# Designs tried in a protein design chat: VH-VL binders against Sex-regulated protein janus-B (janB). Part 4

Target 1, 140 residues: Sex-regulated protein janus-B (janB), of Drosophila pseudoobscura pseudoobscura (Fruit fly) (p54365)
Amino acid sequence: MKILNCFSLIGQCAKPILRTYTSPAADLLKLPRVDIKEGKLRYLLLSVYIHGETKHARTVVRGWNTDSHDDIYYKNVRAMEKLGLCTKCLGGGKMDNDESARKIKIHGSCKTFGAANHHKTKEILLSSSKYKNFNITVKK

## First folded at step 16 (VH-VL; from q1 with heavy chain W104L)

Design s4
Fold by OpenDDE, look of step 17:
Structure s4 (fold): chain C 140 residues (1-140), chain A 120 residues (1-120), chain B 112 residues (1-112)
Amino acid sequence: as target 1 above (140 residues)
Amino acid sequence: EVQLVESGGGLVKPGGSLRLSCAASGFTFSDYSMSWVRQTPEKRLEWVAYISYGGSYTYFPDSVQGRFTISRDNAKNSLYLQMNSLRAEDTAVYYCARYEWGDLEAFDYWGQGTTVTVSS
Amino acid sequence: DIVMTQTPLSLSVTPGQPASISCKSSQSLLDSDGKTYLNWYLQKPGQSPQLLIYEVSNRFSGVPDRFSGSGSGTDFTLKISRVEAEDVGVYYCMQGTHFPWTFGGGTKVEIK
């Protein structure tokens, strides 16, 4: 009588990785208002919001070393979609950011999205801890 | 009046080093990006280096990349070009030029130039 | 690198007559934002280059109205409506749209 030891495969209940679904509201509040690089930049002014909740939209500045504003837009849209957030472009332009001089110059427009309100961009930059003491010039 | 005055040109052997200087006056030096542009003996103009307002970032063409460095001292209203590993093809008049970003996107003022000759 | 080709290499003009200089780029100088950074410089005999025209058609401060710039994409023109003796020198186009920035080979303007 060969006792077949039924090794009960204790099914390791894979603890559901509680993906802490950070609520889209929590992710919107944590979203940096300013993400700009140093150098000659293209920038976008973006409105980020929860679907159906446009009253609580967060306006953000994104400025990168790129030859196209579209690259900035699509990368940000994809990043926001992963967080369950919607993105609207408010326009764009060009920016020269010299961090050693603490100087930023802003001008121009985006062909696809039009010109951003450069004064609003300046206000958002100056509201950040990093750029609060910068001399920011809006060019014509 | 805007003035740019280059100095430090001279005769140097291949593989040698030279440092050019440019003294700026008549404007707020720290509000402008600066460049070096050279003119060959054949009268061709070649952009050599760019530096931002505070010197945070620089650009070079591949012809001088890794051999030349651009720097500035805004307290002294001075621009510099350190040239290392000099070659015969680096023989030129070197101009200090102010670059106006955002309004003109051009070299709006140039110095009188300083001559660099690289010869055996 | 963008190659800038100027034509003619030399131009001899009678005073009061018009002159025209062509500058062609190997690639479009129109950026993604619809800006074109083409500049014109004059180097008078024994002098440094001086800015004449910026962004294709804008005259720099103090530049006479007899100078005009035009063009788009890859084809650009500098015109002098009435050449004067003080207009003698070498004219250079420059592109500032793409790095590295590059100049044309120059056009020598002389008086007959």
Scores: ipSAE 0.808, ipTM 0.892, lowest interface PAE 0.7, mean pLDDT 94
Fold by ESMFold2, fold request of step 18:
Structure s4 (fold): chain C 140 residues (1-140), chain A 120 residues (1-120), chain B 112 residues (1-112)
Amino acid sequence: as target 1 above (140 residues)
Amino acid sequence: EVQLVESGGGLVKPGGSLRLSCAASGFTFSDYSMSWVRQTPEKRLEWVAYISYGGSYTYFPDSVQGRFTISRDNAKNSLYLQMNSLRAEDTAVYYCARYEWGDLEAFDYWGQGTTVTVSS
Amino acid sequence: DIVMTQTPLSLSVTPGQPASISCKSSQSLLDSDGKTYLNWYLQKPGQSPQLLIYEVSNRFSGVPDRFSGSGSGTDFTLKISRVEAEDVGVYYCMQGTHFPWTFGGGTKVEIK
C-alpha cells in the first residue's frame, strides 16, 4: 500500500452547543425493539450488537410487507452499518398484523435463516407499548 | 357449515357504480380475512380484493386499484365490494371467498357468486 | 404480474383412466419462507370453484386421495389417478406467493 503525506492546516472548528453525535452503544440502546408494519408480513428476528462485543446484543423484531425476507435483511443490515452496528439473523417467519383487531398471528420460517423462535418474538412484541395488549398467537 | 352468500349484482352502464354484499355464516367471521374473486365471461378467474380479518388493511391488483373499495362489518358478518367507474371488462360473476392465513394460504370457501354486467 | 399457463386446454378421459394437468408460472413460486404457494381449484358445472390442493401437494379436507399435486419452481402438475364422473369440470391453478395473486386459464376435463 502507498501512504500519502498530508500537510497540516492551521485552523479550528467550534463545537456546536447542540449534541448531535452518538456512539454505537448509544444507538444500540435507542434501537426500537419492534419495527413492524400492519399487513401480511414477512419478519425477521435479528441480533444487533457492536462488532466484537456480543455481551450487550439486542434482539429486535422487523416486519415488512415485501416480496422476500432478503429485502428486510439487507435493509436492516445497511441501516445498522450506518450506526456502526453488526447484525446477525436469528431466523424469520410470517406475521399477520391487524391493528384494528389488536391481533397478531405468527408462524413459518425463512428459507435462508430458518424459523425464528416465535415465542421470543411474541414476548418482545408484548414488551412494547404499542403491542402489549394485543392478542398474539403463535401457530405451529 | 361455512356459507357465503353474495348479492347486489345487476346491469349497470359504463361509468356507473354498484355495491356487492356477502353474508357469512357457519364460522367466526372476524377471525378470517376475506377476498373478492371474479370470473369473466371467458371463464378466467381474477383476484380483485383482499381485506384483513379486522379490516385494518386491504390489497388490490392494479386493474381495480382506485376504483374498487372492500370493506367489512364484523358485527353483521358482512363483506362488501364498492365498485366505481365500472367498465365493460368488469363484467363478471363476483365471488366472495374466505382466506385461510398461515395454514393453507388459499381461498378455502367460496360463495355462489353474483353477476355484474356492464353494458350500454 | 405472474402469468400462469395451463396445459392442456381440455381433456376427454375414459372413466377410470388417469388424467394429468400441467401448470407453468412465468416466475418461480418459491417463497422466501421456503414454501411454494401453488393451489388447485375445481369448478364443477354450475358451481363455484372449490379448493382441491394447497401448497403444491396437500389435499384439502374431503378431497379424495386419487387427486395428487406435485412440482416446484415454475412447473407443477395435478394428477387424477382414476377419473370419475364427479371429477368433470374446469381445473384452475393459482399462485399465492406474489401479489397480485393470479390464476391459470383453466383446463376443462370431460368424460368420453
Scores: ipSAE 0.540, ipTM 0.821, lowest interface PAE 2.0, mean pLDDT 89
Fold by ESMFold2, look of step 16:
Structure s4 (fold): chain C 140 residues (1-140), chain A 120 residues (1-120), chain B 112 residues (1-112)
Amino acid sequence: as target 1 above (140 residues)
Amino acid sequence: EVQLVESGGGLVKPGGSLRLSCAASGFTFSDYSMSWVRQTPEKRLEWVAYISYGGSYTYFPDSVQGRFTISRDNAKNSLYLQMNSLRAEDTAVYYCARYEWGDLEAFDYWGQGTTVTVSS
Amino acid sequence: DIVMTQTPLSLSVTPGQPASISCKSSQSLLDSDGKTYLNWYLQKPGQSPQLLIYEVSNRFSGVPDRFSGSGSGTDFTLKISRVEAEDVGVYYCMQGTHFPWTFGGGTKVEIK
């Protein structure tokens, strides 16, 4: 027993979906390395990679004004899954970003994921066009 | 030796405006975020406003949002609170307080306060 | 808003005896960073508030070791092991974990 009429409905719908698909490798290279807000922030250091292939991961900084580090994590995991990418949290902390003073203070940890390497976070921030001339301090 | 000195309190009618000042000394003012905290006649403490060390962002509770603004002049070591559309419930002693971000996360030094009375 | 409830409202203590003040929050004060931002302040008669304890149990600089803080989650305690004349005043707890930051209603400590 075979179903003949299912072929025409599936075949035509699949063609438009395929044309909107982008390569996960290209999307990984396009990811903003830094996405932080102004204010008293929680932040995460994230490793983003192609599903199953961790050797080509990119490390990104994400800092938002939320009540929980978990909100940052789940939002970023969902966004990366839409791009065909996997996310691993490398830790977190807190950040005070005062852009008018061109100063960022970094400190602390995340209960769920541990403390991020804050000096790596500073390195990534200083590599960005927006924050390259900021005074960035890691506090104990 | 940290010192914070408030001024500008007084009697004002409902709907009026008043501007409070706080003069800071004994520390690097531009390294610290600042707040205003008020104490009502019933002796309740209420946080009123927060400003970052560079002045780039501010926070307020809903009770004063849209009526109060907070500002600072780091060159003059001065903090300000502009209070508009004043109400009887704004009657309080207003304290200038220093906030230490990081491990402490508390108001570690307070001024002596300035009294604001909203009545006819 | 997080409601901070202090008990008792007033406490009369014989000099040299202990005192204990309770502070209860309507919501957990545990931050996602793993810390609990519960602070204690003392307002002595005629003075402004002064910081005593931060992050539940840490004494601020110059605070005598007869003051101690404890607790977790929603339930916190300030203890004075031997009350002295200079300890008279109103004690306030404060939470700094969630905006807006809120204070307890105060506990007046007097010497009898």
Scores: ipSAE 0.567, ipTM 0.830, lowest interface PAE 1.8, mean pLDDT 90
Fold by OpenDDE, fold request of step 18:
Structure s4 (fold): chain C 140 residues (1-140), chain A 120 residues (1-120), chain B 112 residues (1-112)
Amino acid sequence: as target 1 above (140 residues)
Amino acid sequence: EVQLVESGGGLVKPGGSLRLSCAASGFTFSDYSMSWVRQTPEKRLEWVAYISYGGSYTYFPDSVQGRFTISRDNAKNSLYLQMNSLRAEDTAVYYCARYEWGDLEAFDYWGQGTTVTVSS
Amino acid sequence: DIVMTQTPLSLSVTPGQPASISCKSSQSLLDSDGKTYLNWYLQKPGQSPQLLIYEVSNRFSGVPDRFSGSGSGTDFTLKISRVEAEDVGVYYCMQGTHFPWTFGGGTKVEIK
């Protein structure tokens, strides 16, 4: 009599991955203020906020190796919408970021959104742990 | 006064290697992007290489991509072009040029050039 | 690559007369931000190239007012209002909007 050991497939109850519904407020607070690449960049200054709560808006800098500011805008808008956050563009420009030299130069404007306050951009960059010791020049 | 002085040009065989140098003076070298531009025997100007302020990123045209390397030593105010796998079409006067980013987007100062001849 | 075509290839000018050099790009040099990076260089005989005009129409420091740049999109012009003997050389346009950066073939300016 071969005792067929019925290996009871203990159904691993997949613990429901509690999608921690991070509140839009928590996501806004966790949102990186600076996301810039190295190189010749286009950048946008964005205001990210909860709908109806514009007083608690977070200003963020986004600088990417792209030929269009619109690409930066729409990618960020879509990312923020997934978090239940609204995005307003405050303007843009160009940035040259050399991380080895710890130098950033900022100038220019965005055709669609106008020029960002480049000094505000500089302030936000310098407030970050990564760029706090960078020499940041705003060009005329 | 801004000065750029190229050196290291010479005669080299096809497939050979050469290293050009450019000594910069009269400005804060680390505040400027730099380039190499060559002029062919037919007097055509060709951009050859770009390097950022600290050398963190570089650009090349396809004609020299993978064969040439641009580098800089900001402590020595020096720019370099390492040229490998040299071809007859690389025969030119090579100029060190300062690139002004943001205000001009142009080569505002050029060296006197150094001649590279690639021949059998 | 952007092809830059200069015309004429050579120009012989009487001193005091105007000169005009055309530079045409194979594609628009207008970037997405509305900037056009078209530069003009002069190479005098036995010298290195020197910047004359940047961003289509801006004279570089020390460049005489007799030099002017104009144009948009694909068509650009360098004008010399009154050619002087010191203006002899080869003029090059350069586009800096698209990588790789490319130069025109040059226009030789001579005095008659």
Scores: ipSAE 0.834, ipTM 0.901, lowest interface PAE 0.6, mean pLDDT 94
Fold by ESMFold2, look of step 17:
Structure s4 (fold): chain C 140 residues (1-140), chain A 120 residues (1-120), chain B 112 residues (1-112)
Amino acid sequence: as target 1 above (140 residues)
Amino acid sequence: EVQLVESGGGLVKPGGSLRLSCAASGFTFSDYSMSWVRQTPEKRLEWVAYISYGGSYTYFPDSVQGRFTISRDNAKNSLYLQMNSLRAEDTAVYYCARYEWGDLEAFDYWGQGTTVTVSS
Amino acid sequence: DIVMTQTPLSLSVTPGQPASISCKSSQSLLDSDGKTYLNWYLQKPGQSPQLLIYEVSNRFSGVPDRFSGSGSGTDFTLKISRVEAEDVGVYYCMQGTHFPWTFGGGTKVEIK
């Protein structure tokens, strides 16, 4: 939410102009559904939405070659806050992305956020142009 | 029966190069990531290279980064380690090892090893 | 790099008696997925290493139940309840949580 100022108008406030370069609703629609690295990854399934309003929530997959799921979470929270958006983690897991074999393996959980719905993750990956023809397997 | 057979070891002078091979049989080679692990004369074990099952990505420790490359030919069931700019510290028995992602996260089968000696 | 320290360096054991090997890491091996990737290997004389235990306490296929692993965080133990002649060799712990993957220095088990 942007800062709002008031003018006094005989006991009531006038609204100042808001200066912004983008809107949260437009930025939410532009978010990539999939942003994953190649390699042995940790991943999170995230719900992103306008603060105080969940009507336009978007479910996204984020995978990074980091030592902790928490690093992925905070990187994405910071990025979404710059766009005026809120983030909820829907769980996590591990992913092995070998792009030359066009194969992705998905498995496991995140201690902090629990296991993601890996079948939902697979659906999202297959909806992307980059991964639509990959062989994607889910284990437990 | 899983089998891994290394070859290509020998004596080489410092600064030289050597290429090791590993022939795999008894399993679907293209389903498994692979590694090279070496054992020094002091009997210490050191992981030295990792390659994904399709060969798309690799990992190395700093001690060999930029000097060693790992590759595979899934049609020939073969794994390779190219070693350049060899140093005395690279003297070791080199094992190829199979890595199982997800279920074990371990080196579950090892070859018999091939000996590399780097000496003047 | 994570340093893995094993104690003792060597054990002499009468057949049928227990043995215990300690492995300590310089940092926690608990992964953010909730698992701890601490493995144990045995290298018998003249052989390559073979997997005994993975993920702290799980015995690999064909490993006798006299072998057991335990521990958490930075402190891990391998126990052999009744040592047999075929158990002679060097035991190594290994961490697989963080790159680069690292091994302990080894513990030699001998029959006296």
Scores: ipSAE 0.552, ipTM 0.829, lowest interface PAE 1.8, mean pLDDT 90

Design s4
Fold by ESMFold2, fold request of step 18:
Structure s4 (fold): chain C 140 residues (1-140), chain A 120 residues (1-120), chain B 112 residues (1-112)
Amino acid sequence: as target 1 above (140 residues)
Amino acid sequence: EVQLVESGGGLVKPGGSLRLSCAASGFTFSDYSMSWVRQTPEKRLEWVAYISYGGSYTYFPDSVQGRFTISRDNAKNSLYLQMNSLRAEDTAVYYCARYEWGDLEAFDYWGQGTTVTVSS
Amino acid sequence: DIVMTQTPLSLSVTPGQPASISCKSSQSLLDSDGKTYLNWYLQKPGQSPQLLIYEVSNRFSGVPDRFSGSGSGTDFTLKISRVEAEDVGVYYCMQGTHFPWTFGGGTKVEIK
């Protein structure tokens, strides 16, 4: 990536030893698609990608027990930046995850980032092994 | 019509235990989170317990944390509050309340209440 | 915990006159979802509390339009445009934005 080389070494790509230990592409592939807690949650839908390569972005769901959507956002952005990855928030909402009932309810928005596409969130959850058999509803 | 009927209140000694029940009817009980709210002799209202619609998670304020447990039996349309290590300040009328997640975020229906008195 | 302060503690109203109840919170009740979860309840004599207003200004089903709620941030008001005999009781505000959920101390409304 042109920007990465501008910040690393003039006239050189990273040495093979550095590439062997980590790369943004490998780290992007390892990201969990779904990371949500049980309970009354706030959630964000995030697009994660190598800077400048948005056509290969990975869309992930992150839901946490917190008083603010901003806490979820900044925690995830900082984690991705450590991996050399960029993050775009696609919106948010609220989620009620009751795993005993195998039921998730989704609604709402985030003031800062707007409402997520809750249908997309549902699709991602149902594609995961843990939530594939859950009853997932989007409320108005 | 939505109906919530509490029972199990009474007189109990400090340090004792008591189990309250709430029978629900007129709605699909398993679709709703439930709560207990108490009213002190001074007429103050205090939220004391919350349980999710499937029973998977619960919340409590610090004042009762570790002493009270909340449970539900969705097959019997019943909600329970187990109160242990009771203190004089737990004396109150205890209400069963339905919580409407998402649409209202409020206690939209309450039972008639059952009275708990903690005294020697 | 969020302290909810109601004023006045009691209110005596001539039938047909307006009434106004203030509720102030110790912290903003604005949620990061952009909504404010401030609710109003009425407890009529000998009855359990009943929901009147949710999310600041929305009347619950069956609540007459003489009841209105307003406010933002930390300052909220419930108004009754024309008090009727069935409106007597104790009014409570409640915040649902921050755990633990907390109630105001109540305002007793009486007909004089």
Scores: ipSAE 0.526, ipTM 0.823, lowest interface PAE 2.1, mean pLDDT 90
Fold by OpenDDE, look of step 16:
Structure s4 (fold): chain C 140 residues (1-140), chain A 120 residues (1-120), chain B 112 residues (1-112)
Amino acid sequence: as target 1 above (140 residues)
Amino acid sequence: EVQLVESGGGLVKPGGSLRLSCAASGFTFSDYSMSWVRQTPEKRLEWVAYISYGGSYTYFPDSVQGRFTISRDNAKNSLYLQMNSLRAEDTAVYYCARYEWGDLEAFDYWGQGTTVTVSS
Amino acid sequence: DIVMTQTPLSLSVTPGQPASISCKSSQSLLDSDGKTYLNWYLQKPGQSPQLLIYEVSNRFSGVPDRFSGSGSGTDFTLKISRVEAEDVGVYYCMQGTHFPWTFGGGTKVEIK
């Protein structure tokens, strides 16, 4: 009589990972104002906000090594949507960021979204702890 | 006046190494990206290296990638090209060129060049 | 790599006559932002290259108004409205839109 030990597969109830529903407001406040890479960049100036709460919008700079501003836009929109946040593009341009020299040059426009206010971009960069001591020039 | 003066050219055997220098004057050297451009004996122009303002990033074509390095000393207003594993096809006049990013996107000033000959 | 083809290879011009040089790229030089980085250089005999035209049609500082650049996409032209003796040399187009940056083979301009 071979005793078939019925190993009861105790279904480990995977504890639902309580996604700590961070409120969209908390996520908006934690959102980095500056995310730029080193090198020759395309950049966008974005307004991120909670739906219906446009008065509390956060303006952010995104600058990446990419051949298209659209890639920056759609990646950020998808990231913000996951947080329950809306994104509006305020325009774009090009940026040369040399971190060793602590120099940033800004110019140009985005075909799709127009030119960003490059002075507003400069202000946001200088407000960051990383870029506060950079020489930032806006070209015409 | 903007001046770029190359030096360090010469005769070298295949597989040898050479270091070129460029002395810059008449402008704020650290405000400009720099490049090396060569001209072959057949008079073809070839871009060979780019360096950013502070030297934080560089670009090369595949023809020289892994063999050449570009560097700068902003305190000495100097640009350098270290060339290793030299080949006969690297025989050229090498020009130091200033690259104006954002406004022109062009080489606006060139040196007189220095000749590199790679021969057995 | 983008191949830049210049035509003609050489041009002999009577002083005061116009000249035209074509430069064709193997791919479009228009970037996603609508910018085209095509430059023209002149190398005079025994000299280094000098910038003439940047971004297709902009004359560099000190370049005479007899020089003009035009074109779009893959087809570009340098024109000299009235060739002078000082315009003798080799003209090169260069694309700066895509890495690696590449030059045309050159067009030699001579006086008859």
Scores: ipSAE 0.798, ipTM 0.891, lowest interface PAE 0.7, mean pLDDT 94
Fold by OpenDDE, fold request of step 18:
Structure s4 (fold): chain C 140 residues (1-140), chain A 120 residues (1-120), chain B 112 residues (1-112)
Amino acid sequence: as target 1 above (140 residues)
Amino acid sequence: EVQLVESGGGLVKPGGSLRLSCAASGFTFSDYSMSWVRQTPEKRLEWVAYISYGGSYTYFPDSVQGRFTISRDNAKNSLYLQMNSLRAEDTAVYYCARYEWGDLEAFDYWGQGTTVTVSS
Amino acid sequence: DIVMTQTPLSLSVTPGQPASISCKSSQSLLDSDGKTYLNWYLQKPGQSPQLLIYEVSNRFSGVPDRFSGSGSGTDFTLKISRVEAEDVGVYYCMQGTHFPWTFGGGTKVEIK
């Protein structure tokens, strides 16, 4: 009498990956105010907010080495949409960021969105731990 | 007055190396990006290298990419161009040029140049 | 690379007469921000290049009002309203919109 040991395949209940649905509010609070690269950059000043909650909007700076401000805009819009967040562009410009010199120069405008308030951009940069000690010049 | 003074030019064999220097005065050197621009014997101007204020990033054309290195010492108000694997087509007068970013987007001041001759 | 073509190669001008130099780019020098980084340089005999015009039409500091720049897209012009003896040299256009930055072949201006 060969006892067929029925190895019960214990179904590994794949623990549902609780996608911690971070609330859009929690994601907005965690959103970095500054994401800029080193080098000659195009930058956008963006207002990120929860739909219907524009009073709690977070203003963020995005500066990338790209030939188009639109690339910065659309990549950020798509990223914010995945978080259930809305994005409004407040304008843009150009930025020269030399991290070794701790110098940032800001000027210019975006053809599509107009010029950002470069002084507001400077304020946001200086509020960051990374750029708080930078010499930031706004050019005319 | 803004002054840029190049040095280190000379005769070198193909495959050789040379280091150019530029001494800057009359302005805050660390507030400006710098470049090297060369002029061929045929009087053609060619941009050769760019360096940011602190030297954190650099740009080169494909003609010199991987052979040339640009550097700066802001404490010495000095710009450098290390040229390796030199070729006959690298024969030129090399100018140190100040690049004004944001207002002009141009080379607003140039040195007198230093001559580099690459010949067998 | 952007090819910058200057015409004419040389120009002999009587003092007090106007001069005009054309610079054409192989591609538009208008960037996505609506800026055009075209510069003009003068190299006087035995000297280094000096900036004359930046961003198509802006005179650099100390540049006489007889110099003017114009153009858009791919077609640019430097004009000298009344050529003087001190204007002798080689004029170069330069594009700074696209990397690598490139210069025109130069236009030699001489006095008759």
Scores: ipSAE 0.791, ipTM 0.892, lowest interface PAE 0.7, mean pLDDT 94

